# Designs tried in a protein design chat: VH-VL binders against Imidazole glycerol phosphate synthase subunit HisH (hisH). Part 8

Target 1, 208 residues: Imidazole glycerol phosphate synthase subunit HisH (hisH), of Pelagibacter ubique (q4fnt5)
Amino acid sequence: MNVTIVDYNSGNISSVINSFKEVAKDKVNIEVTSDLNKIRSSDKVVLPGQGSFKSCVDALNAINGLVETLNEFTVTNKKPLLGICVGLQMFADLGYEETETKGLGWISGKVSKIDNQNNKFKLPHIGWNEINIVKESKIFEGIKNKSHMYFVHSYEFIPDDKSVISATTDYSSNIVCSVEKENIFGTQFHPEKSDKLGLKIIENFLNL

## First folded at step 24 (VH-VL)

Design c3 (from i6 with light chain Q55H S56G)
Fold by OpenDDE, last read:
Structure c3 (fold): chain C 208 residues (1-208), chain A 125 residues (1-125), chain B 107 residues (1-107)
Amino acid sequence: as target 1 above (208 residues)
Amino acid sequence: EVQLLESGGVLVQPGGSLRLSCAASGFTFSNYYMSWVRQAPGKGLEWVSWISYSGSRKYFADSVKGRFTISRDNSKNTLYLQMNSLKGEDTAVYYCAKETWVFTGKWYYYAFDIWGQGTLVTVSS
Amino acid sequence: DIQMTQSPSSLSASVGDSITITCRASQSIRSYLNWYQQKPGKAPNLLIYAASSLHGGVPSRFSGSGSGTDFTLTIRTLQPEDFATYYCQQSWSTPFTFGPGTVVDFR
C-alpha cells in the first residue's frame, strides 16, 4: 500500500512525516511528494497544513494541477484522505484567515476565527485538550472519549452539515476538531503531536 | 518566571554513568518539546537529544545514540538525561532547552526560547 | 543530516560598526533557521527565529535574512554588550544542528 503525504510547502511537516513513517514501519510505503502521478496512484493521501488558511491554499495553488489531482483523488475516485489542522480547514468552501480565501469545497462550510470572547481565551489555542467524540469514526478506533489531543490553531472549521462532525473540543465554544465524510477524514488537532493516542489515530487511518 | 534548572553534573570516570535532571517552572511543561544541548569546553553548541510532550517520541544525536536516554516526568515538571558508557568526549556543560512554537502570520516555526544555566559533566580518569 | 557552517569563525569590530555573519546549510531548510547569542559563561539566548523574525526583547539593531541554504545575521551599530558568540541552528529536521559559531570581539 502506498500513502502519500502531500508536500506542497505547507510549513514544516517533518513531524507528520516522522510519525507516519514510525507507524507505517515496513507495512506501508510512505511517499512525501507533490508529484501528481504519485498522488494519483496512491492508495491514501495525507494533506497536512501548518500555517494560515490563505498561505496553505496559496501554496496548494502554486503547484500546477495539484488541486485538480486532489479533487480527482478525493472526490472522483473517493480514495481515503486525511487532512491535518489547516489541511482539514481547507475542506471548507471559504476561509477568512488574513482574507477571504476559497477552500477545496469538499465539505460545505467555512473557516472562521475562534471567538476569544474579548481575550478571555488566548489565541492560538495551543496545547493538550480533551476531545468529545460525538460520532463513531473509523480513525477513532481504540480512542476513548475524552482523550487528550494536541492543538495549535486560531481558526475553526464550521461545517454546514453537522453530521460530518466526529469530535469536538471545548475552547471558548464547542469547536469542531474532527470530521468524517465518506472517504474524507480531518483533524483539527495534530495527531502527529499527540503522542501515543495520536499515533493510534494515524495507525487507524493507515489501516483503512 | 519561566525557568529551567539543570542538576547532576559531576566528575565521573570513563565508562561511568550519570543522570542529569532539569527542573522546569513557570510554564506548562507538558505542552512543550524539550531538548538537551551540550557544549564542550571552548567549543560550540551540540544538540544531544529531543523528547516529545509525553515522552513517547525521542531523538538522539549519533554521538550519543545507544548510550544516552532521555525521559521526562510531567507530574514533576522534570526532564532527565541518563548518560551511560561515558567518554572523555562527553565532557561538557549540558543545557536543557525548551522548544517553543512561533507563528509569523503565515507559518509556524520552532526555536529554543528558554535555556537553563547548564550543568557541567566532566569525564576523566 | 543537515550540516551547518558559519563565516567568519571570528571577527573584530568597533562600537558603532555594522557586521554581518553568514550561515549555510548543506541542504534547503527553507526559513527554519534560528540565531542565538551566547556570552561567556552564560546560556545561549534566542535572537532570531524563522530566519528573520526578532525574538521578543531583542534590540532592533539585530536582523536576519535569507532562505534555503544561505542566511545572514546583521548587527548594526554594535554595542559593547554585543560581545558574544553567535550560533545559527536549523529547526527543519532532526538531528537539530548548530553552526560552529562566530566569535565577535571588540577592538
Scores: ipSAE 0.671, ipTM 0.888, lowest interface PAE 0.7, mean pLDDT 96
Fold by OpenDDE, fold request of step 27:
Structure c3 (fold): chain C 208 residues (1-208), chain A 125 residues (1-125), chain B 107 residues (1-107)
Amino acid sequence: as target 1 above (208 residues)
Amino acid sequence: EVQLLESGGVLVQPGGSLRLSCAASGFTFSNYYMSWVRQAPGKGLEWVSWISYSGSRKYFADSVKGRFTISRDNSKNTLYLQMNSLKGEDTAVYYCAKETWVFTGKWYYYAFDIWGQGTLVTVSS
Amino acid sequence: DIQMTQSPSSLSASVGDSITITCRASQSIRSYLNWYQQKPGKAPNLLIYAASSLHGGVPSRFSGSGSGTDFTLTIRTLQPEDFATYYCQQSWSTPFTFGPGTVVDFR
């Protein structure tokens, strides 16, 4: 099995790479690349993002054919894809970080700044927080409800179809922290930074 | 006040063992990666070991792999470095360092923003 | 592993001078480079992160530049308290390697 972590200059993805390789060991081949052919031929794709929504989208668009390739992979061929943090956010139609920016549009919705309720809640949301699993998810096998995951974000994905939500977290409001739509998986939290349980989620994805 | 305080550095013979401690205060200890960095007398800085938030993941420099172990007790806000099979070249001031994240508006970056005062480990016969 | 180098290993300067220190990585680390200042008998202090971002409390006379493999630390109008050893460090991947350091002493 070949899994590609898309390296499109979306910040430091070393933690993602290390965690996936640690879990994969010799059972799964982990490829880190932006090569379109490698992405097309891969069995699964990981789309990380550790920056602003606009920065990540711009980075995707800076690589000719990458968005189209990802669309073909995810939408046309319906192969498993995991979006992490901004990777998840880019599923949306639009994001409003920095400026209105078009996302991938794989899951209808928008990415908006978390309401800090007049500084009652500090942004970014950083650190461990409980997730509320609201729907069964293939990547949450062995993950107990109310498990702690690690968050680093100031914006939230607001899907139009609430049925895609697999988990939420309580911060200011009930924020979406995981989605699942057919072959598309996304986490707002960083599984690569969520230690043992995060690695379990990664394992679940690799075993799909 | 954010502070790191190392302890445990002493004189030890080659082949001996020693455990260093680093007491953290003034910040949520469990929210940060921690590292040990050492500095031999008159030499530069050398990264030694890294540990994740809960301690489930650890990395080591090749020079200490198999001999050193890193751990943390978040309930005590303490970082540890267990050093076994010590060698003369392990003689150094050992610093514990807090690894912070910083958002520049576009990307997140990491740096050691808080350091302890260091503790001297001397390995000599 | 990513190897870090610095140049020069040492330099002498006078108060008021402008100095530059270079750091190089054996492979691209993008902008994931930090600069630290260390005075004798003291722990290192973070000066610059993300290659060019000034850490809080650090005087504006310090600046960093560069990306990829070549980086520079500049100190304008050198002050007496700036005489120290400076280290670059890549935060791109483990092992987190430091440059060998540059000693800045007074002329």
Scores: ipSAE 0.606, ipTM 0.871, lowest interface PAE 0.9, mean pLDDT 95
Fold by OpenDDE, last read:
Structure c3 (fold): chain C 208 residues (1-208), chain A 125 residues (1-125), chain B 107 residues (1-107)
Amino acid sequence: as target 1 above (208 residues)
Amino acid sequence: EVQLLESGGVLVQPGGSLRLSCAASGFTFSNYYMSWVRQAPGKGLEWVSWISYSGSRKYFADSVKGRFTISRDNSKNTLYLQMNSLKGEDTAVYYCAKETWVFTGKWYYYAFDIWGQGTLVTVSS
Amino acid sequence: DIQMTQSPSSLSASVGDSITITCRASQSIRSYLNWYQQKPGKAPNLLIYAASSLHGGVPSRFSGSGSGTDFTLTIRTLQPEDFATYYCQQSWSTPFTFGPGTVVDFR
């Protein structure tokens, strides 16, 4: 099995790489690249993102053919893809971080700033928080409801179709922290930063 | 007040063992990666070890790998460094350091924003 | 491992001077470079992160620049309290290596 972590200059993704390699061991080949052919030929793809929505989208678009390749992979061929943090957010039609920015549009919705309620809540949301699993998800096998995951974000994905939501977290409001739509998986939290349980989620994805 | 306080530094003989502690206060300890950084007398800073939030992941400098162990007790807000098979070159002030996330508006970066005052470990016959 | 170097190893300056310290990484670390200040007998203090971002509370006379492998710390209008040792540190990957340091002392 070949899994590609898309390296499109979306910040320091070393933790993602290390975690996936740790889980994969010698059973799964982890490729870190933006090479279109490698992405196309991969069995699964991981789309990380640790920057702003706009920065990540811009970085994605800066690589000729990458978006098209990802569309082919995810939409046309319906192969498993995991978006992490901004990777998830980019599933949206639009994001409003920095400026209105067009996303990948794989899941109808928008990315908006979390309401901090006049500084009652600190942004970015950083640290451990419980997730509320609201729908069964293939990547949540063995993950108990109310498990803690690690978050680093100021914006939230608001899908139009609420049925794609697999988990939420309580911060200011009930914000989406995981989605599942057919072959598309996304986590707002960082499974690579979520220690044992995060690695389990990674394992679940690799075993799809 | 955010604070780190190291303790445990003493004189030990080569081949000996020692455990250092770092008490954290003023922040949610479990939300941050922690590191040990040491400084030999009159020398520069050397990263020694890193530990993840729950301690499930650990990294070590090659110079101490196999001899040192890093751990943490989040319930006690304490970081530890177990040092075995100590050598003369391990003589140093040992600092614990908090690693933080920083956002520049585009990307997240990492830095040691909080340091303890250090504890001196002397390895000598 | 990423090797870090600094230049110069030491320099002498006077109050009011502008000084520049360079740091080089053996491979690209993008902008994942931090600068620390350390005074004798004290712990290091974070000055700059992300190569050019000033840490809170740090005077504006400090500035950082660079990306990839070459970085620079500049102190404009050196103050008495600025005489110390400065270290660069890459935060790109473990091990989080430090530069050897640059001692800034009185001329």
Scores: ipSAE 0.721, ipTM 0.900, lowest interface PAE 0.6, mean pLDDT 96
Fold by OpenDDE, look of step 24:
Formats: structure tokens, sequence, C-alpha cells
Structure c3 (fold): chain C 208 residues (1-208), chain A 125 residues (1-125), chain B 107 residues (1-107)
């Protein structure tokens, strides 16, 4: 099995790489690249993002053919893809970080700034927080409801179709922190930073 | 006030063992990666070990791998470094360091923004 | 592992001078480069993160630049308190690695 972590200059993805390699060991080949052919031929793809929505989208678009390749992989061929943090957010139609930015449009919705309620809540949302699993998810196998995951974000994905929501977290409001739509998986939290339970989620994805 | 306080540094013989502690205060300890960085007398800084939030993941420099262990007790806001099979070249001031994150508007970056005062470990016969 | 180098290893300067220290990574670390200042007997202090971002409380006479593999720290109008050892450090991946340091001495 070949899994590609898309390296498109989306911030520091070393933790993602390390965690996935740790989980994969020698059973799964982890490739870190933006090579279109490798992405096309991969069995699974991980789309990380640790920056602003616009920055990540711009970074994707800066690589000729990458978005099209990802579309082919995810939408046309329906192969498993995991978006992490901004990777998840880019599933949206539009994001409003920095400026209105078009996302990948894989899951209808938008990305908006979390309402901090006049500074009652600090942004970014950083640290451990419980997730509320609201729907069965293939990547949540063995994960108990109310498990803690690690978050680093100031914006939230708001899907139009609430049925894609697999988990939420309480911060200012009920924030979507995980989605599942067919072959598309996304986490707002960072499984790579969520220690054992995060690794379990990674494992679940790799075992799909 | 954000603070890190190392302790435990003493004189030990080669082959001996020692455990260092780092007491953290002024921040949510469990929200940050922690590292040990050491500095031999008159030498530069050397990263020694890294530990994840809950302590489930750990990394070590090749120079200490298999001899040192890193751990943390988040309930006590304390970081530990267990040093076994100590060698003369392990003589150094050992700093605990907090790994912070900063968003620059584009990406998140990491740095050691808080350091302890260091504790001196001397390995000598 | 990513190896870090610095140049020069030491330099002498006078108060009021402008000095530049260079740091090189063995592979691209994008902008994940930090600069630290260390005075004798003291712990290092963070000066610059993300290659060019000034850490809070650090005087504006300090500046960082560069990306990829080549980075520079510049101190304009050197002050007496700036005489110290400076280290670069890559924060791209573990194991974290520091440059060997640059000693800035008073001429």
Amino acid sequence: as target 1 above (208 residues)
Amino acid sequence: EVQLLESGGVLVQPGGSLRLSCAASGFTFSNYYMSWVRQAPGKGLEWVSWISYSGSRKYFADSVKGRFTISRDNSKNTLYLQMNSLKGEDTAVYYCAKETWVFTGKWYYYAFDIWGQGTLVTVSS
Amino acid sequence: DIQMTQSPSSLSASVGDSITITCRASQSIRSYLNWYQQKPGKAPNLLIYAASSLHGGVPSRFSGSGSGTDFTLTIRTLQPEDFATYYCQQSWSTPFTFGPGTVVDFR
C-alpha cells in the first residue's frame, strides 16, 4: 500500500510525516511528495495544512496540476483522503481567512472565523479538547467519545450538509472537528499531535 | 510568570545514573512539547530529547539514545530526564526548554521561548 | 538529520557597528529557523523565530532574513549588551539541531 502525504509547502508537516511513518512502520509505504504521478498512483492521500486557509490554498495552486490531480484522486476515483486541520478546511467551497478564498469544494460549506465572543475565548483554539463523536466514522474505530484531541486553529469548517459531521468540539460554540463523506475524511484537530489516540486515528485511516 | 526550573544536576561517576527534573509554572504545561538541551562547558547547544504532550512520543539524540529516557508528569507540571550509563561527554549544563508555537499570519512556527536556568551535570571519575 | 552551520565562528566588533551572522542548513527548512542569544552563565534567549520574526521584547536592531538553506542575523548599532554568543536552530524537524554558534566579542 502506498500512502502519499502531499507536500505542497503548507507549513511544517514534520509531525504529520513522523506520526504516519511511526504508525505505518514497514507495512505501508509513506511517500512525502507533490509529484503528481505518485499522488495519482497512491492508494491513500493525506492532505495536511498548518497555516491560513488562503496560504494553503495558494500553496496548492502554486503547483501546476496538483489540484486537478487531487480532484481526480478524491472525486473521480474516490480514493481515501484525509485532510488535517487546514487540509480539512480546504474541503469547503469558500474560506474567509485573510480574504475570501475558493476551496476545493469537495464538501459544500464555508470556513469562517470562530466567534470568540468578545475575547471570552482566546484564538487560536489551542490545546487539548474533548471531541463529541456524533456519527460513526471509520477513522474513529476504538476511539471513545469525549476523547481528547489537540487543536490549533482559529477558523472552523461549517458544512452545509450536517450529515457529514462525524465529531464536534466545544469551544465558544459547537465546532465541527471531524467530517466523513464517502472516501473523504477530515479532522480539524491534529491527530499527529494527539499522541496515542491520534495515532490510533491515523492507524484507522491507513487500514481503510 | 512563565518559568522553568531544572534540578538534580550533581557530580556522578562514569557509568552512574541521574535523574533531572524540570518544574514548569505559569503556563499550561500539557499543551506544550518539551525538550532537553544541553551544553558542554565551553561548547555549543545540543538538543538531547523531546517529549510529546502526554509523553506518549519521545525522541532522542543519537548520542544519548538507549541511555537516557524522558518523561513528564503533567499533573505535577514536571519534566524529567533519566540519565543512565553516564559518560564523561555527558558533562554539561542541562536546560529544559518549552517549545512554543507562533502564528505569523501564514504559518505556525515553533521555537524554544522559555528556558530554565540549567542544571550542571558533571560526569567524572 | 539536518546539519546547521554558522559563519563566522567568532567576530570582534565595536559598539555602534553593524554585524551579520550567517547560518546554513544542510537541507531546506523553509523559514523554520530560530536565533538565540546566550550570555555567559545564562540560558539562551529567543531572538528571532520563523527566520525573520522578532520575538517579543527583542530590540528592533535585531533582524533576521533568509529562507530555504541560507539565513542571516543582523545586529545594527551594536550595543554593549549584545556581546554574546548567537545560535541558529532549525525547527523544521526533530532531531532539532543548533548551529555551532557565533561569538561576538568586543573589539
Scores: ipSAE 0.536, ipTM 0.857, lowest interface PAE 1.1, mean pLDDT 95

Design c3 (from i6 with light chain Q55H S56G)
Fold by ESMFold2, look of step 25:
Structure c3 (fold): chain C 208 residues (1-208), chain A 125 residues (1-125), chain B 107 residues (1-107)
Amino acid sequence: as target 1 above (208 residues)
Amino acid sequence: EVQLLESGGVLVQPGGSLRLSCAASGFTFSNYYMSWVRQAPGKGLEWVSWISYSGSRKYFADSVKGRFTISRDNSKNTLYLQMNSLKGEDTAVYYCAKETWVFTGKWYYYAFDIWGQGTLVTVSS
Amino acid sequence: DIQMTQSPSSLSASVGDSITITCRASQSIRSYLNWYQQKPGKAPNLLIYAASSLHGGVPSRFSGSGSGTDFTLTIRTLQPEDFATYYCQQSWSTPFTFGPGTVVDFR
């Protein structure tokens, strides 16, 4: 099996690469590339992002043919894709970080700044926080409710269809931290930074 | 007040062992990766080791790999460095440092934002 | 491992001077470069992260530039408190290596 981590200048993705390779060992081939043919032939795709919504979208669009290839992989061919942090946020129609920016539009919704209640809550939301698993989920298999995951973000994804929400976390308000819609999986937290339970989520995704 | 306080630096014989401690206060210790950085007398800074939030991941410079181990006790807000098979070239002031995410408005980066005062380790016959 | 070099290794300057320190990485580190200041007998302090972003409380006379492999720290209108050793550090790939340092001495 071939799994591609999309390398589109989305920040330093070494932790994502190392964590996926650690779980995959010899059983799954992990490619790190923006090569369109490698992505097209992949069994699964991982879309990371460690920047602003606008910066990540701009970086994605700067690679000729990449967005079209990801649309074909994800929407047309319905093959499994995991978005991490801004990778999840880019599923939205629209994001408001820096400026209004069109997302991939795979899951209707928007990305807005977390309401910090007049600076009562520090942004970014950084560190370990517990998650509330709110529906049956393929990637949370073997993970208990109220498990802790690692977060670093100032913006939140707000889907229009609440049935896609698989987990939330409490930080100022009830924030969506995971979505799951058919072949499309996303986490706002960083499974690659969430130790053993994060590696379990990666394992569950690889075993789909 | 955010601070890191190293301790345990002493004179030790070549081939010996030593455990350093770093006490953290004023921040949520478990939310941050921690590092050890050393500085030989009159010399520059050398990164030694790095440990993840829970201690599940650890990395070492080649100069110390196999001889040093790093650990943390998040319930005591303490970082440790266990140094074995010490050599003369390990003589240095050892600093603990807090690694954090820094954001430029576009991308996230890493930096050491808080450093301890250092503790001197001398390896001498 | 990524090797970091700095130039010059030392320099002498007077209060009010403008000085420039260069740092080079053996391979691209994009903008994953930090600058630290260390005064004698003291721990290092973070000055600049991400090649050009000033850490909070750092005076605006400090500036950083560069990307890829070549980076520069500039101190404009040098002050008495700026006489120290300056280190660059890459944070792109473990081990997170430091440059050898640049000593800025009072002339």
Scores: ipSAE 0.408, ipTM 0.790, lowest interface PAE 3.6, mean pLDDT 92
Fold by ESMFold2, last read:
Formats: C-alpha cells, structure tokens, sequence
Structure c3 (fold): chain C 208 residues (1-208), chain A 125 residues (1-125), chain B 107 residues (1-107)
C-alpha cells in the first residue's frame, strides 16, 4: 500500500513524515512528494498544513495541477484523505486568515479566528487539551473520550453541517477539532505530536 | 517570570557519570519541547539533545548518542540530562533551552526563546 | 547534518557603525534560521527568528534577511551593548545546528 504525504512547501513537515514512517514500518510505503501521478496512484493521501490558511492555499495553487489532482482523488474517486491542522481547515469554502481566501470546498463552512474574549485566552491555542468525541469515528477507534491531543492554531473550522464533526475541544468556546465525512478525515490537532494516542490515530487511518 | 535554572554541574573523573537538572517556572512546562545545548570553554554552541512534550520522543547529537539520556518530569517541571561514560571533550557549560512556536503571519517556526544560566561540567583527572 | 558557516569570524567596529554578518547553510533551510546574541559569561538570547522576524523586545536596529542557504544579520547604528558574539542556527532539520559564531568587538 502506498500513502502519499503531499509536499507542497507548506512549512516543515518532518514530524509528520517521521511519525507516519514510524507507524508504517515495512507494511506501508510512505511517499513524500508533489508528483501528480504518484498522488493519483496512491491508496491514501495525507495533506499537512503548518502555516496560515492563505499561505497553505497559495502553496497548493503554486503547483500546477495539484488542486485538481487532489479534487479528483478525494471528491471524484472517494479515496481516503487526512488533513492535518491547516490541511483540515482548507476543506472549508472560505478562510479569513490574512485575507479572505477560497478553500478546497470539500466540506461547506468557513475558517475564522478563535474568539479570545478580549485577550482572556492566549492565541495561538498551544498545548495539550482534551477532546470530546461526539460520534463514532474510524480514526478514533481505541481512543477514549477526554484523551489529550496537542494543538497549535489561532483559527478554527466552522462547518455548516454539524454531522461532519467527530470531535471538539474547549478553548474559549467549543471548537471543532476533528471532522469525518465519508472518505475525508481531518484533525485540527497534530496527531504526529500527540504521542502514543496520536500514533494510534495515524495507525487507524493507515488501516482504513 | 519565565525562568530555567540548571544545577548539578561539578568536577567529575573521566568515565564517570553525572545528572544535570533544569527547573522550569512561569510557563506550562508540558506544552513545550526542551533542549540541552552545551558550550566548551572558548568554543561555540553545540546542540546536545531534545525531548518531546511528554518525553515519548527524544533525539541526541552523534557526539553523545549512547552515552547521554534525556528525561523530564512534568509533575515537577524539571528537565534532566543523565551523562554517562564522560570524556574530557564533554567539559562545557550546559544550558537548558525552551522551544517556542512563533508565527510570522505566513508560517509557524521554532526558536529557543528562554535559556537557563548554564551549569559547568568539568571532566578531568 | 546541515552545516552552518558564518563570516566573518570576528570584526571590530565603533559605536554608530552599521555591520553585517553572514550565515550559510549547507542545504536549503528555507527561512528556518534563528540568530542569537551571547555576551561573555551569559546565556544566549534570541534576537531573530524565521530569518527576519524580531523577537519581542529586540531593538529595531537589528534586522535579518535571506532564505534558502544565504542569510544576513545587520545591526544599524551599533550601540555599546551590541558588542557580543552572534550565532546563527538552523531549525529546519535535527540536529538544529549552530554556526561557529561571529565576535563583534569594540574597536
């Protein structure tokens, strides 16, 4: 099985690469590339994002044919894709970080700045926080409710359809931290930085 | 006030062992990677090791791999460096350093924003 | 390992001068470069992160530039407190290697 981590110049993705290779061992081939043919032929795709919404979208668009290939893989062919952090956020129709920017539009909704209640809550939301798993989930198999995951973000995804939400976390407000819609999986937290439980989520995704 | 305070640096014989401590205060210790950086007398800075948030992941420079171990006790806000099989070349001031997430408006980066005062380790007969 | 070099290894300057220090990485580190200042007997202090962003409280006379493999630190209108050793550091790939340092001495 071939799993591609999309390398679109979206910041330093070394932790994502290392964690996926650690879980995959010799059972799953992990490819790190932006080669369109390798992405098309992949069994699963991982879309990391470690910058602003606009910067990540611009970086995807800068690679000719990449967005179209991801749309074909994900929407047309219904193959599994995991978005991490801004990778999840880019599922939205629109993001408002830096400027209003069109997302991938795979899950209707928007990305807006977390309300810090007049600086009562520090942004970015940094560190371990517990998650509330709100529906049965393929990637949360074997993960207990109220488990802790590692966060670093200032913006939140607000989906129009609440049925896609698989987990939330409390920071200022109830924030969506995971979505699951058919073949589309996303986490706002960083499973690659969330120790054993994060590696379990990666394992669950690889075993889909 | 965010502070890091190293302790445990002493004179030790070659082949000996030593444990350094770094006490952290003024921040949520478990939310940050921590590192050890050393500086031999009259020399530049050498990164030694880092440890992840819970201690589940660790990394070591080749010069100390197999001889040093790193650990943290998040309930005591303390970082440790266990140094075994010490050599003269390990003589240095040892600093602990805190990583920070920083954002430029475009991308997230890492830097070491808070350093301890250092503790001197001397390896000599 | 990504090797970091700095030039010059030392320089002498007067208060009010403008100076430039260069740092080179053995492979692209994009903008994952930090600059630290260290005075004798003291711990390093973060000056600049992400090649060009000033850490909080750092005077605006400090500036950084560059990307890829070549980077510069510039100090405009050098002040007495700026005489120190300056280190670059890459934070792209472990080990997060430092440059050898540049000593800035008062003339």
Amino acid sequence: as target 1 above (208 residues)
Amino acid sequence: EVQLLESGGVLVQPGGSLRLSCAASGFTFSNYYMSWVRQAPGKGLEWVSWISYSGSRKYFADSVKGRFTISRDNSKNTLYLQMNSLKGEDTAVYYCAKETWVFTGKWYYYAFDIWGQGTLVTVSS
Amino acid sequence: DIQMTQSPSSLSASVGDSITITCRASQSIRSYLNWYQQKPGKAPNLLIYAASSLHGGVPSRFSGSGSGTDFTLTIRTLQPEDFATYYCQQSWSTPFTFGPGTVVDFR
Scores: ipSAE 0.361, ipTM 0.770, lowest interface PAE 3.9, mean pLDDT 92

